VH-VL binders against q0atu2. Designs and how they scored, part 64

Target 1, 119 residues: q0atu2
Amino acid sequence: MLDKKARIRTSREYRNVFEKGKRLSGRFLIIYYVENALDNNRFGFITNKKIGMAVIRNRIKRQLRAIVREYQGQVKNKHDIVLVARAGIGKSSFEGMEKDYIAIMKKAGLFARNANKID

## First folded at step 3 (VH-VL)

Design kb16 (framework fv_ivicentamab_arm2)
Fold by ESMFold2-Fast, scan of step 3:
Structure kb16 (fold): chain C 119 residues (1-119), chain A 119 residues (1-119), chain B 110 residues (1-110)
Amino acid sequence: as target 1 above (119 residues)
Amino acid sequence: EVQLVESGGGLVQPGGSLRLSCAASGFTVSDNYMNWVRQAPGKGLEWVSIIYSGGSTDYASWAKGRFTISRDNSKNTLYLQMNSLRAEDTAVYYCAREGSYFDTWFDLWGQGTLVTVSS
Amino acid sequence: AYDMTQSPSTLSASVGDRVTITCQASQSIDSWLAWYQQKPGKAPKLLIHKASSLESGVPSRFKGSGSGTEFTLTISSLQPDDFATYYCQQYDSYSGEAYTFGGGTKVEIK
């Protein structure tokens, strides 16, 4: 589970990321991201019903949070980042989602090329 | 006071092209998700296309390859380029602004511009 | 895909009546539903978003309710200005795939 401090919690902050942020598409994920004025990164997650049934959407959301948590130490500081799952994510494996996340974060310039797991 | 004004509609023959414009005032197009929605005479509403605040675009499956959404930030204007027009494209075309970050409800609509594809 | 079914397609009513319009989604959309009013020759106007949140400037006689697959728009005391066509719209889906509107409900003078 991500620390409360690392989660986008308010409608206003989600809106800020979508309106002022940049967008980058991956295979299974789209990210929206903007620099914040805080001392830490914050993440938001969006999974819609076209991905699949509640069980599948909840699994994907949980897996995405786990991936973000695992690599949070590699993310360039002071950013608000929203992950939006694409419909095709339902056919991916955990490893596939993880690889897509790393690829898009590196492409966005938000991620070190050498990713490390959090101890 | 915010407003959207469409223009560019008219009579066109099947196979023809037409470009619609949507001039925005009172807000900045590039800070919002902008959509085109159409309505055939006497029928319901049908979504056509979106341009996200970051500049990425998406289309209804039937519109992809024929229609192109774009914007000119310096003119604060949204466009819809329509190619290979068919009789079933006959409709009033509205531009619409999304009222929230990822939410697709439309809080502001233009007056619409009629496109007739006929003989 | 999300099919949105409105009922009735046409409704006849008198001023002062309580009017109920229903909208059913083919699968759960949580509360991600908006209601629009369209008068003849005019663009649609947003009335309600997130199933029950009334837009600023919309009369309090309009009320939205429901969640999941069943949604209702109620007009508690119909006024002359309320004779119009009403549309529901789901926005639970990722916007790059499809937005879905209901077929509309025309509220006519009895």
Scores: ipSAE 0.007, ipTM 0.540, lowest interface PAE 11.9, mean pLDDT 83

Design kb17 (framework fv_ivicentamab_arm2)
Fold by ESMFold2-Fast, scan of step 3:
Structure kb17 (fold): chain C 119 residues (1-119), chain A 119 residues (1-119), chain B 110 residues (1-110)
Amino acid sequence: as target 1 above (119 residues)
Amino acid sequence: EVQLVESGGGLVQPGGSLRLSCAASGFTVSDNYMNWVRQAPGKGLEWVSIIYSGGSTDYASWAKGRFTISRDNSKNTLYLQMNSLRAEDTAVYYCAREDSYYDTWFDLWGQGTLVTVSS
Amino acid sequence: AYDMTQSPSTLSASVGDRVTITCQASQSIDSWLAWYQQKPGKAPKLLIHKASSLESGVPSRFKGSGSGTEFTLTISSLQPDDFATYYCQQYDSYSGEAYTFGGGTKVEIK
């Protein structure tokens, strides 16, 4: 789960990301992202009816939050990022979503230079 | 199957008000980003306003303060309230859908409703 | 807000001709551009999105290309149904006032 402070909560905050942000598409995900004036990153999640029924959409949202949380430390600080799930995501595995997320974040330049560095 | 039908256009005097309606069928307006686009006689297309799926709104600078976009989810209908109308507001007004899940191109348009502002 | 400039404003062509319409953005919009076709008295119809992606049901003779600031719509072997006005539209940021259309290109019979 992501902490309250790390979540985009209001329609106005989502609108700001869409209004001022950049867009990048992956296989199963689209991200919109913009620098914020805060000390932390915030994430938003959008799953449309084209993905499937509410049960499937809610499962996808939970899995995306888990993925984002896992890689939170690798994301360059001071960004608002909205993840939009594409229609095909409902047929993807958790691993498939995770790989797509990593690829798109790296392509966007949002992962720190040494994000995968381990001791 | 999916359709948008505008109504409410007509002749109005400068300084007057008019409310346009756009009835949707085959899809739910609150699941999409909905727009108004106008076209003056013999001229090109000009964006007017948007209502996002979450309910937030934006306007062209010239429309701000005079025009209000809204929707009634129970009637699956989009509205444009136009106040302080000027001769230069004379145009065919289209409602248009964009897929908020993917991107901002207009994949569905209504037939348009003519607004004439004249003394 | 991006200015979108289309050229030419009008072109005359014959059935079977190759027609090219150009759209220029005042600053880079990557590939976030759509093309619409409008016939007299009708609403616009989406032809192409994301600069080069053909909409379902649109004939393959329509092709979009370009990225950044220069975009083209090409109609190979023009057909009678293709005489219409064409508009480009940028959607780089989706923000209010960010949706801008080109001035249009009228394709008429030579």
Scores: ipSAE 0.006, ipTM 0.538, lowest interface PAE 13.3, mean pLDDT 83

Design kb18 (framework fv_ivicentamab_arm2)
Fold by ESMFold2-Fast, scan of step 3:
Structure kb18 (fold): chain C 119 residues (1-119), chain A 119 residues (1-119), chain B 110 residues (1-110)
Amino acid sequence: as target 1 above (119 residues)
Amino acid sequence: EVQLVESGGGLVQPGGSLRLSCAASGFTVSDNYMNWVRQAPGKGLEWVSIIYSGGSTDYASWAKGRFTISRDNSKNTLYLQMNSLRAEDTAVYYCAREGSYYETWFDLWGQGTLVTVSS
Amino acid sequence: AYDMTQSPSTLSASVGDRVTITCQASQSIDSWLAWYQQKPGKAPKLLIHKASSLESGVPSRFKGSGSGTEFTLTISSLQPDDFATYYCQQYDSYSGEAYTFGGGTKVEIK
């Protein structure tokens, strides 16, 4: 579970990432990201109704938070990052979501080193 | 009342430029994904461009480099700058809103503005 | 790129007829498809989203069905107000081009 200081909480903070940030798309995920001035990373998560029913969206949200937490030590500090789930994510395995996250974070230049799962 | 009103269409010569405006009322354009969609006389709908809530943009491949989507948040207005116009750009241009940040069908359309590229 | 093919391109029908319009995607788009109605000289109007979800205020004679690559719009008892052009639109967007529309189906009076 990510602690509160690592989470984007307000609509104003989400808007800042969308307004000033860069966008990158993966197979199942879109990220929006911008450097912040807070000396820590913050993450936001968005799952909309095109993914499926509320139980599916809630499952995906929990799985994305787990993936982000798992790789948090490899993310370059001082960034606000919003993950938006794409429609096809509901069919993906956890491993598929994890691989897409790693790929897109590397492509964005946001991983400080090789994005191997922390043992 | 929630409404989109396009303006700026007209007759322009090949190679010319034109800027379309789309004035929004009853909602905030920066809180939404906004699109331009065109329709040549007697033909079908063709997507042109999107500006995401965060300000990043995407274009149809044929529009990239010639057309620029933008917005002015203080005026709550969406724009399409069209350069190097060709006869095949002749169309009614609609601005359209996606239902929310995360819903991708077009729930609100303007009435369109006609652009005619002819000598 | 997603190619969206509508059939037929035109059909002629009488009031009271059942009409069926088909939309085929070149690759699976799950249920991420919308249907629009466009009357002459007017902007398109959203009828259905997510393949089968009817928009508020749209008559119940309009029904959408399908998933994956094949989708259908059915008008169970055609009314005078229904003579229009209909468009499908995918919004799955995996191929890098967003929001591909079908070519349209014009429903004409017989």
Scores: ipSAE 0.008, ipTM 0.541, lowest interface PAE 12.3, mean pLDDT 84

Design kb19 (framework fv_ivicentamab_arm2)
Fold by ESMFold2-Fast, scan of step 3:
Structure kb19 (fold): chain C 119 residues (1-119), chain A 119 residues (1-119), chain B 110 residues (1-110)
Amino acid sequence: as target 1 above (119 residues)
Amino acid sequence: EVQLVESGGGLVQPGGSLRLSCAASGFTVSDNYMNWVRQAPGKGLEWVSIIYSGGSTDYASWAKGRFTISRDNSKNTLYLQMNSLRAEDTAVYYCAREGSYYDSWFDLWGQGTLVTVSS
Amino acid sequence: AYDMTQSPSTLSASVGDRVTITCQASQSIDSWLAWYQQKPGKAPKLLIHKASSLESGVPSRFKGSGSGTEFTLTISSLQPDDFATYYCQQYDSYSGEAYTFGGGTKVEIK
């Protein structure tokens, strides 16, 4: 489970990431990310209507949170990161979403395997 | 010139069927997420159905199995096929376009078409 | 599903008045809320999205505020063109639900 403090919850916080952050697109995911002034990372998740019905969106959201939680220790500290699911994600496997997440995070320079550095 | 125009409403007996049309001009229906929203006389707004840019659909739980949303890209027209109509389906039906990729407000509405279900 | 409760259902006001309409969500929707204006016999028109972002072309006398479960639409100096019914609408992807509208608030001449 992601702790409450590790989640982006307010529209203002999402807006800040979208307006000031960088964007990278993967196969199933788009990430927006910006450095924050906190001592921890925060994650947001958007599974908009283009993905499908609520049941599908909720499944994707749950699976993405699980992936983020699993790799949280390998993400460079002090970032707000929003994951936006693309329409095609509904046809992806859990493993497919996981691989896409890792690839995007590496491209962003946010992923350091077994190296949770504070700088 | 950006406009949505509904047609096809009318009087129908309980158990009957109607197909509503929504002709778009000034933009392409298939590039947008399109919705049907209804409003019973003197009452509030109620969401009915959506068709995503990729062609997938979703419905209010009470509409599933009775109503079908579709589009014809060559005619730039949205449709709502309504079967097994009941008195409580009496309403003005609006087609509406969603705004941006990440946000789901309705930025453009048609004028509506009245469907009356009575004996 | 997130219930959206709008209040008051009707209010009477005069030109120049400040009017405030409230929208309450049964659970937090953050700021994923839009406001619409509907005149008799016409389709709704978008006024505000993301709780507080004024749509292009909408007069600055309209302001939206709030987050979480409580939202307000304020018209700072009511004009003749503003007598209409107003609706809030949630579009929170986190709710997992279809769009939900408030019951509407009719702003009528005093």
Scores: ipSAE 0.007, ipTM 0.535, lowest interface PAE 13.9, mean pLDDT 84

Design kb2 (framework fv_ivicentamab_arm2)
Fold by ESMFold2-Fast, scan of step 3:
Structure kb2 (fold): chain C 119 residues (1-119), chain A 119 residues (1-119), chain B 110 residues (1-110)
Amino acid sequence: as target 1 above (119 residues)
Amino acid sequence: EVQLVESGGGLVQPGGSLRLSCAASGFTVSDNYMNWVRQAPGKGLEWVSIIYKGGSTDYASWAKGRFTISRDNSKNTLYLQMNSLRAEDTAVYYCAREGSYYDTWFDLWGQGTLVTVSS
Amino acid sequence: AYDMTQSPSTLSASVGDRVTITCQASQSIDSWLAWYQQKPGKAPKLLIHKASSLESGVPSRFKGSGSGTEFTLTISSLQPDDFATYYCQQYDSYSGEAYTFGGGTKVEIK
């Protein structure tokens, strides 16, 4: 589980990331990201109704949080990052989402140099 | 030596089914990301399916619902179950290993097995 | 939709020639591109990954270059073993299919 301080919570904070951040698209995920003035990273998660019913959207959110938690130590410090699930994500496997997350984070330059040693 | 050997190809009528095998030696399939890639006669390469290290799977959109990728760890063998075959599925089917989870490329290929779908 | 376009589709060359094959992506893939060689009746063989990193055992006459949307594979002095079809492949996994191959370039004897 992510700590409270590692979560983007308010509409204002989400809007800041969308308005000032960079955007990068993956196969199943879109990330919006911006450097923050804090001592830590913060993550936000968005799943819309096009993905499926509430049970599917809640499963996707839990799986994305688990992925982010697993790799949080490899993310460059002081960033606010919002993950937006694309409509097709509901048809992906957990490992497909994980692979997409790793690829998109590295492409964004958000993973530490040693992150490329991950299998 | 490290190698992949496909088998199970042959002539099948439209609407029929066929199961392809890919026997691995010199490495363990469950420690790798394994793929099926096909090539229609005289045409280019087309990705079909992946099975991840943990056993999750993903498919090309046109293959989903008809094809199933699987593995048998005790036999160190990869499979592709093909159902509801169509004339356009006629191709040489290759199994291929990804070099790494991150920055993936196919570093090892089998010799392929020909599947012909015709009356 | 993610398109990978190779040119030319067919190339006639003589031993000793310098051969250049181009691969264009419909949108930027950074350096996430591999090159494969396929001889008739055989499986593809990996030559280059990450646009320019030569695989162990591949002759130094093969060179990959480029980034973003335009990539090239160059064979500086063509040898008899080099008559084959060459494919580029993106593994950026952004937009469309996770893996997309170019249409191939057949290098044949003049």
Scores: ipSAE 0.007, ipTM 0.612, lowest interface PAE 9.3, mean pLDDT 84

Design kb20 (framework fv_ivicentamab_arm2)
Fold by ESMFold2-Fast, scan of step 3:
Structure kb20 (fold): chain C 119 residues (1-119), chain A 119 residues (1-119), chain B 110 residues (1-110)
Amino acid sequence: as target 1 above (119 residues)
Amino acid sequence: EVQLVESGGGLVQPGGSLRLSCAASGFTVSDNYMNWVRQAPGKGLEWVSIIYSGGSTDYASWAKGRFTISRDNSKNTLYLQMNSLRAEDTAVYYCAREGSYYDEWFDLWGQGTLVTVSS
Amino acid sequence: AYDMTQSPSTLSASVGDRVTITCQASQSIDSWLAWYQQKPGKAPKLLIHKASSLESGVPSRFKGSGSGTEFTLTISSLQPDDFATYYCQQYDSYSGEAYTFGGGTKVEIK
């Protein structure tokens, strides 16, 4: 589970990230990210109807939270980051989602050099 | 009219440097993902580099350390700085646009500019 | 990196023929594939995106199909304007190579 303080909770906070943040696309994920004025990172997750039915969307959201939690120690501090699942993610494996997350976070400059165990 | 026009190509010695420009009209480069793609005489297309709307970049493995993609938003122009040029870099270089959210294909191409690396 | 293998490298055909070009990805790319047409001395032109979605203004005789690792571009009744080289391209961001093109298929007059 992600700690409560590490979650983006309000529609206003999501809107701030979309309006002021940078955007990068991966195969299954798009991230929007902006520096915050807090002492910690916060994550948001969006799974829309293009992904599939509620059971598929809820599975994807749980898997993305698990991935984010696993790699939270490698994310540069003081960022609000929103993950948006793309159409097609429902056919992905957990490993596929994980690799896409690592790749896009590295491209954004939000990860340390060895985030995916490649030295 | 939406258009991309490349310039800056020419003859350069092995080991030399060259900077290519791609002037955009009818749209804003910073609202899109912009790419460089090259084609050696009589050969196929080869992806070189991308700059994302947020400013992050990525490169083909063979281009890393030698080529740098950038843009000047005030001039609405994309650039490719090419260093340590080799004979095998001889090609027509195209700039290409990716569209909006979910539009990850190259919907607009420039006419290309020829780079010849030879003594 | 995703290797994209395109076949045949060249084919000869007559006006009115049905031609089929194949593209194989080294691993699954779902439907994240585009097809481009390039005429001599010109920049490539987008024909099809997301494996099967026809771009606006492209004639309906062009059809894309496939998913996963096997893809085809079919021209149902070849016209004089269609003698060109065709390229497939993956845009699956799974690897550090954001985009990979097939080697191209030249469609020439028989």
Scores: ipSAE 0.008, ipTM 0.543, lowest interface PAE 12.5, mean pLDDT 84

Design kb21 (framework fv_ivicentamab_arm2)
Fold by ESMFold2-Fast, scan of step 3:
Structure kb21 (fold): chain C 119 residues (1-119), chain A 119 residues (1-119), chain B 110 residues (1-110)
Amino acid sequence: as target 1 above (119 residues)
Amino acid sequence: EVQLVESGGGLVQPGGSLRLSCAASGFTVSDNYMNWVRQAPGKGLEWVSIIYSGGSTDYASWAKGRFTISRDNSKNTLYLQMNSLRAEDTAVYYCAREGSYYDTYFDLWGQGTLVTVSS
Amino acid sequence: AYDMTQSPSTLSASVGDRVTITCQASQSIDSWLAWYQQKPGKAPKLLIHKASSLESGVPSRFKGSGSGTEFTLTISSLQPDDFATYYCQQYDSYSGEAYTFGGGTKVEIK
């Protein structure tokens, strides 16, 4: 879904975000985020076994990537951001995940409060 | 001691402009989420605007386009630029600090500055 | 989308009374609610956050309870310093208008 350039791919890069970044918790999501030295944003996604079976985890990961892609242009540039799905996310709707993402990104100062689905 | 001290309130005609200041001491405004909250005489509290630690801003729907929140990090001061003022904007304006990174409750308030919009 | 209804609007009480103030949210806000005290001519002061977490320096006679849509602030034995207006405030992460306040409850001398 996201361009390769916009994804956090290596364990070292994930560790950097966790160790150096700030953390903010929403209802279904936790984000970790830090400024990078690149010309673009990069996103990482973590879904653990406590969420449910692989089918559910894969669905959630796809939906989170879709949400991030939709609001990509409204995120402040030059950040590495990791989204961690909380156990309760398996019971959430797509709209519920989307609203939680928008709320936490706005609270983090990374995203405007009046973000629209269509840019 | 941590404090917020407001200034800039006064009498202004409908359609006029006014700039409020909020000087912080004992902490750094850029490390916090800072808000403006107003209270019409004899009425309740109403949220106006926020500036996040990262510099992004959000507004109550009725304030958008008329009010602008900003800060000057070198002066450790928060501002509210108010344009196209209306009689219903008459209120005491408070600057307030959010109590934690995750939670939007206000642990520190200024003394308030009165804005009167009248002809 | 969150309306906050506070009751009663005015409450007359005597020193030593148990005072109860209620705050109702139009939708579930989990535990994302704060309580403030405001004395005439003064700024609001935070008493409680996350529905029941008492702020440092606030007397133990103040207690917050509730979750979801119904919340209560209780003052177990009213003191002279407690005559004030009290406000609840939601800060649920889903609110489109962040930080909606209740209408306030004025606690005055009987």
Scores: ipSAE 0.007, ipTM 0.552, lowest interface PAE 11.6, mean pLDDT 84

Design kb22 (framework fv_ivicentamab_arm2)
Fold by ESMFold2-Fast, scan of step 3:
Structure kb22 (fold): chain C 119 residues (1-119), chain A 119 residues (1-119), chain B 110 residues (1-110)
Amino acid sequence: as target 1 above (119 residues)
Amino acid sequence: EVQLVESGGGLVQPGGSLRLSCAASGFTVSDNYMNWVRQAPGKGLEWVSIIYSGGSTDYASWAKGRFTISRDNSKNTLYLQMNSLRAEDTAVYYCAREGSYYDTWFDLWGQGTLVTVSS
Amino acid sequence: AYDMTQSPSTLSASVGDRVTITCQASQSIDSWLAWYQQKPGKAPKLLIHKASSLESGVPSRFKGSGSGTEFTLTISSLQPDDFATYYCQQYDSWSGEAYTFGGGTKVEIK
């Protein structure tokens, strides 16, 4: 689970990331990200009805939070990052979501240059 | 019904200014990402500008500094202010709505308004 | 700023023909591509999003396929209403230009 202070919680904070941040698309995920004025990272998670029923959306959110938590130590400090699940994510495996997350974070330059490789 | 209705096009001299309007009905402009897309006579589509739901904006590199996208939430209307117009700005200008910030594509278009820049 | 190359620029066909138009990205965009139909004097209409997902109300004879850098739009049995110009559009870019369109393919009567 992510600590409370590592979560984006208000509509204003989400809008700030969408409007001022950069966007990068993966196969199953879109990230929006912007540097913050804090000394820690904050993450937000969005799943919409096009993904599926609440049970599916809640499962996806839990899996994404688990992935983010696993790689939290490799993310450059002082960023607000919002993960938006694309409609096709409901048919992805956990491994597929994890690989997509790693790829987009590296492409965005948000991971350490020497982050551990899965392979 | 959901629709976009454009107005404000016409003939203008090089170096002149013109403001286009796009009136929305059946949905709220401020809840959506709104775009301007243009098409020169006999040519293809070219993206011009976006206004995000929270009000921040972005532009094609060639449009920055000359064109300004804005909206009036009380009138539910989108605008494009065009300054320092050139002959190559002659085109039909469309306003377009993005389907969702979760997934990006233009699901609704206005009918277009013709802007002719000629001496 | 991805270059989108669409071919052919013009295609002549008869009712009942199978027609295929292609769209090539200068670098991988995965499946982040939409197809639009535009008739003379009218605004573009969305046909397909995410390379292969048919928009509600669009006839099943339209099919999108491809991923990465090469995409196709196929009309399995051309109808009179299908004579139009078709455009592809990428939406994978997060740089200064969020969207780029192909140059268009005009499908006209043979």
Scores: ipSAE 0.006, ipTM 0.536, lowest interface PAE 12.7, mean pLDDT 83

Design kb23 (framework fv_ivicentamab_arm2)
Fold by ESMFold2-Fast, scan of step 3:
Structure kb23 (fold): chain C 119 residues (1-119), chain A 119 residues (1-119), chain B 110 residues (1-110)
Amino acid sequence: as target 1 above (119 residues)
Amino acid sequence: EVQLVESGGGLVQPGGSLRLSCAASGFTVSDNYMNWVRQAPGKGLEWVSIIYSGGSTDYASWAKGRFTISRDNSKNTLYLQMNSLRAEDTAVYYCAREGSYYDTWFDLWGQGTLVTVSS
Amino acid sequence: AYDMTQSPSTLSASVGDRVTITCQASQSIDSWLAWYQQKPGKAPKLLIHKASSLESGVPSRFKGSGSGTEFTLTISSLQPDDFATYYCQQYDDYSGEAYTFGGGTKVEIK
């Protein structure tokens, strides 16, 4: 679980990332990201109904939070990042989602060169 | 200094197996994303496999089921286990490190080790 | 997987010439492209990343340009040390074909 200060919590904050941020698409994930004026990173998660039933969407959201938490020490500081799950993510394994997250974050230039898992 | 040294190449019969090693110096393999790339004699470069810093792996479609990438953190060494070898697997195999400021280009390469699959 | 096509496959040139190598992607890869130089019997060496960013220590006569589907490597005044094979590589794809190399362009002495 991510600490509360590492979470994007308001519609206004999500809107800011969508309007001012850059967008990159992976196989299962889209990220929107923008540099913030804070001392920490914040993450948001969106799983819309095209992914599947609530039970699937909730599983995906929990797994994405776990992945983000494991790699949060690897993320370049001072960014707001929103992860949007693509429709096909429900067919992915946890490992597949993790690989996609790592790839897209590296492509965005948001991962430090040596990406270490916290655990 | 930072360095990658491959070993384990040689002549092997079709259907045989071979394990390649890549010893790293001056940096820690588990802190980096490591790849295998091959080059058939007189031909171009072809990506084989990756192991992410967290331990997850990915493979070229033709390599899945036959090749396994792994590492031994205590020996700071990357491996490629190659099974069911075919004549078309004949190539110089390079290990390569990813990363120059968060990105996926290969900034450090080993000297390569030649694998010849022939009767 | 994104196909990467390099042209020409072989190029003959003299010292002092301007040489141009083209790399075409089957789909847009934005600027997620690197260029490598390989001399006979040796490992490839990174020259350019992000389509146009020159790697530290690489001579300024090397220039990368382009975005989307068409990319160019230019050597403005060819030196003896530049006779080599050059490869482009995309890193836009996130699948098991995440890295696709072009077929290579061999720059030979005339």
Scores: ipSAE 0.008, ipTM 0.550, lowest interface PAE 12.2, mean pLDDT 84

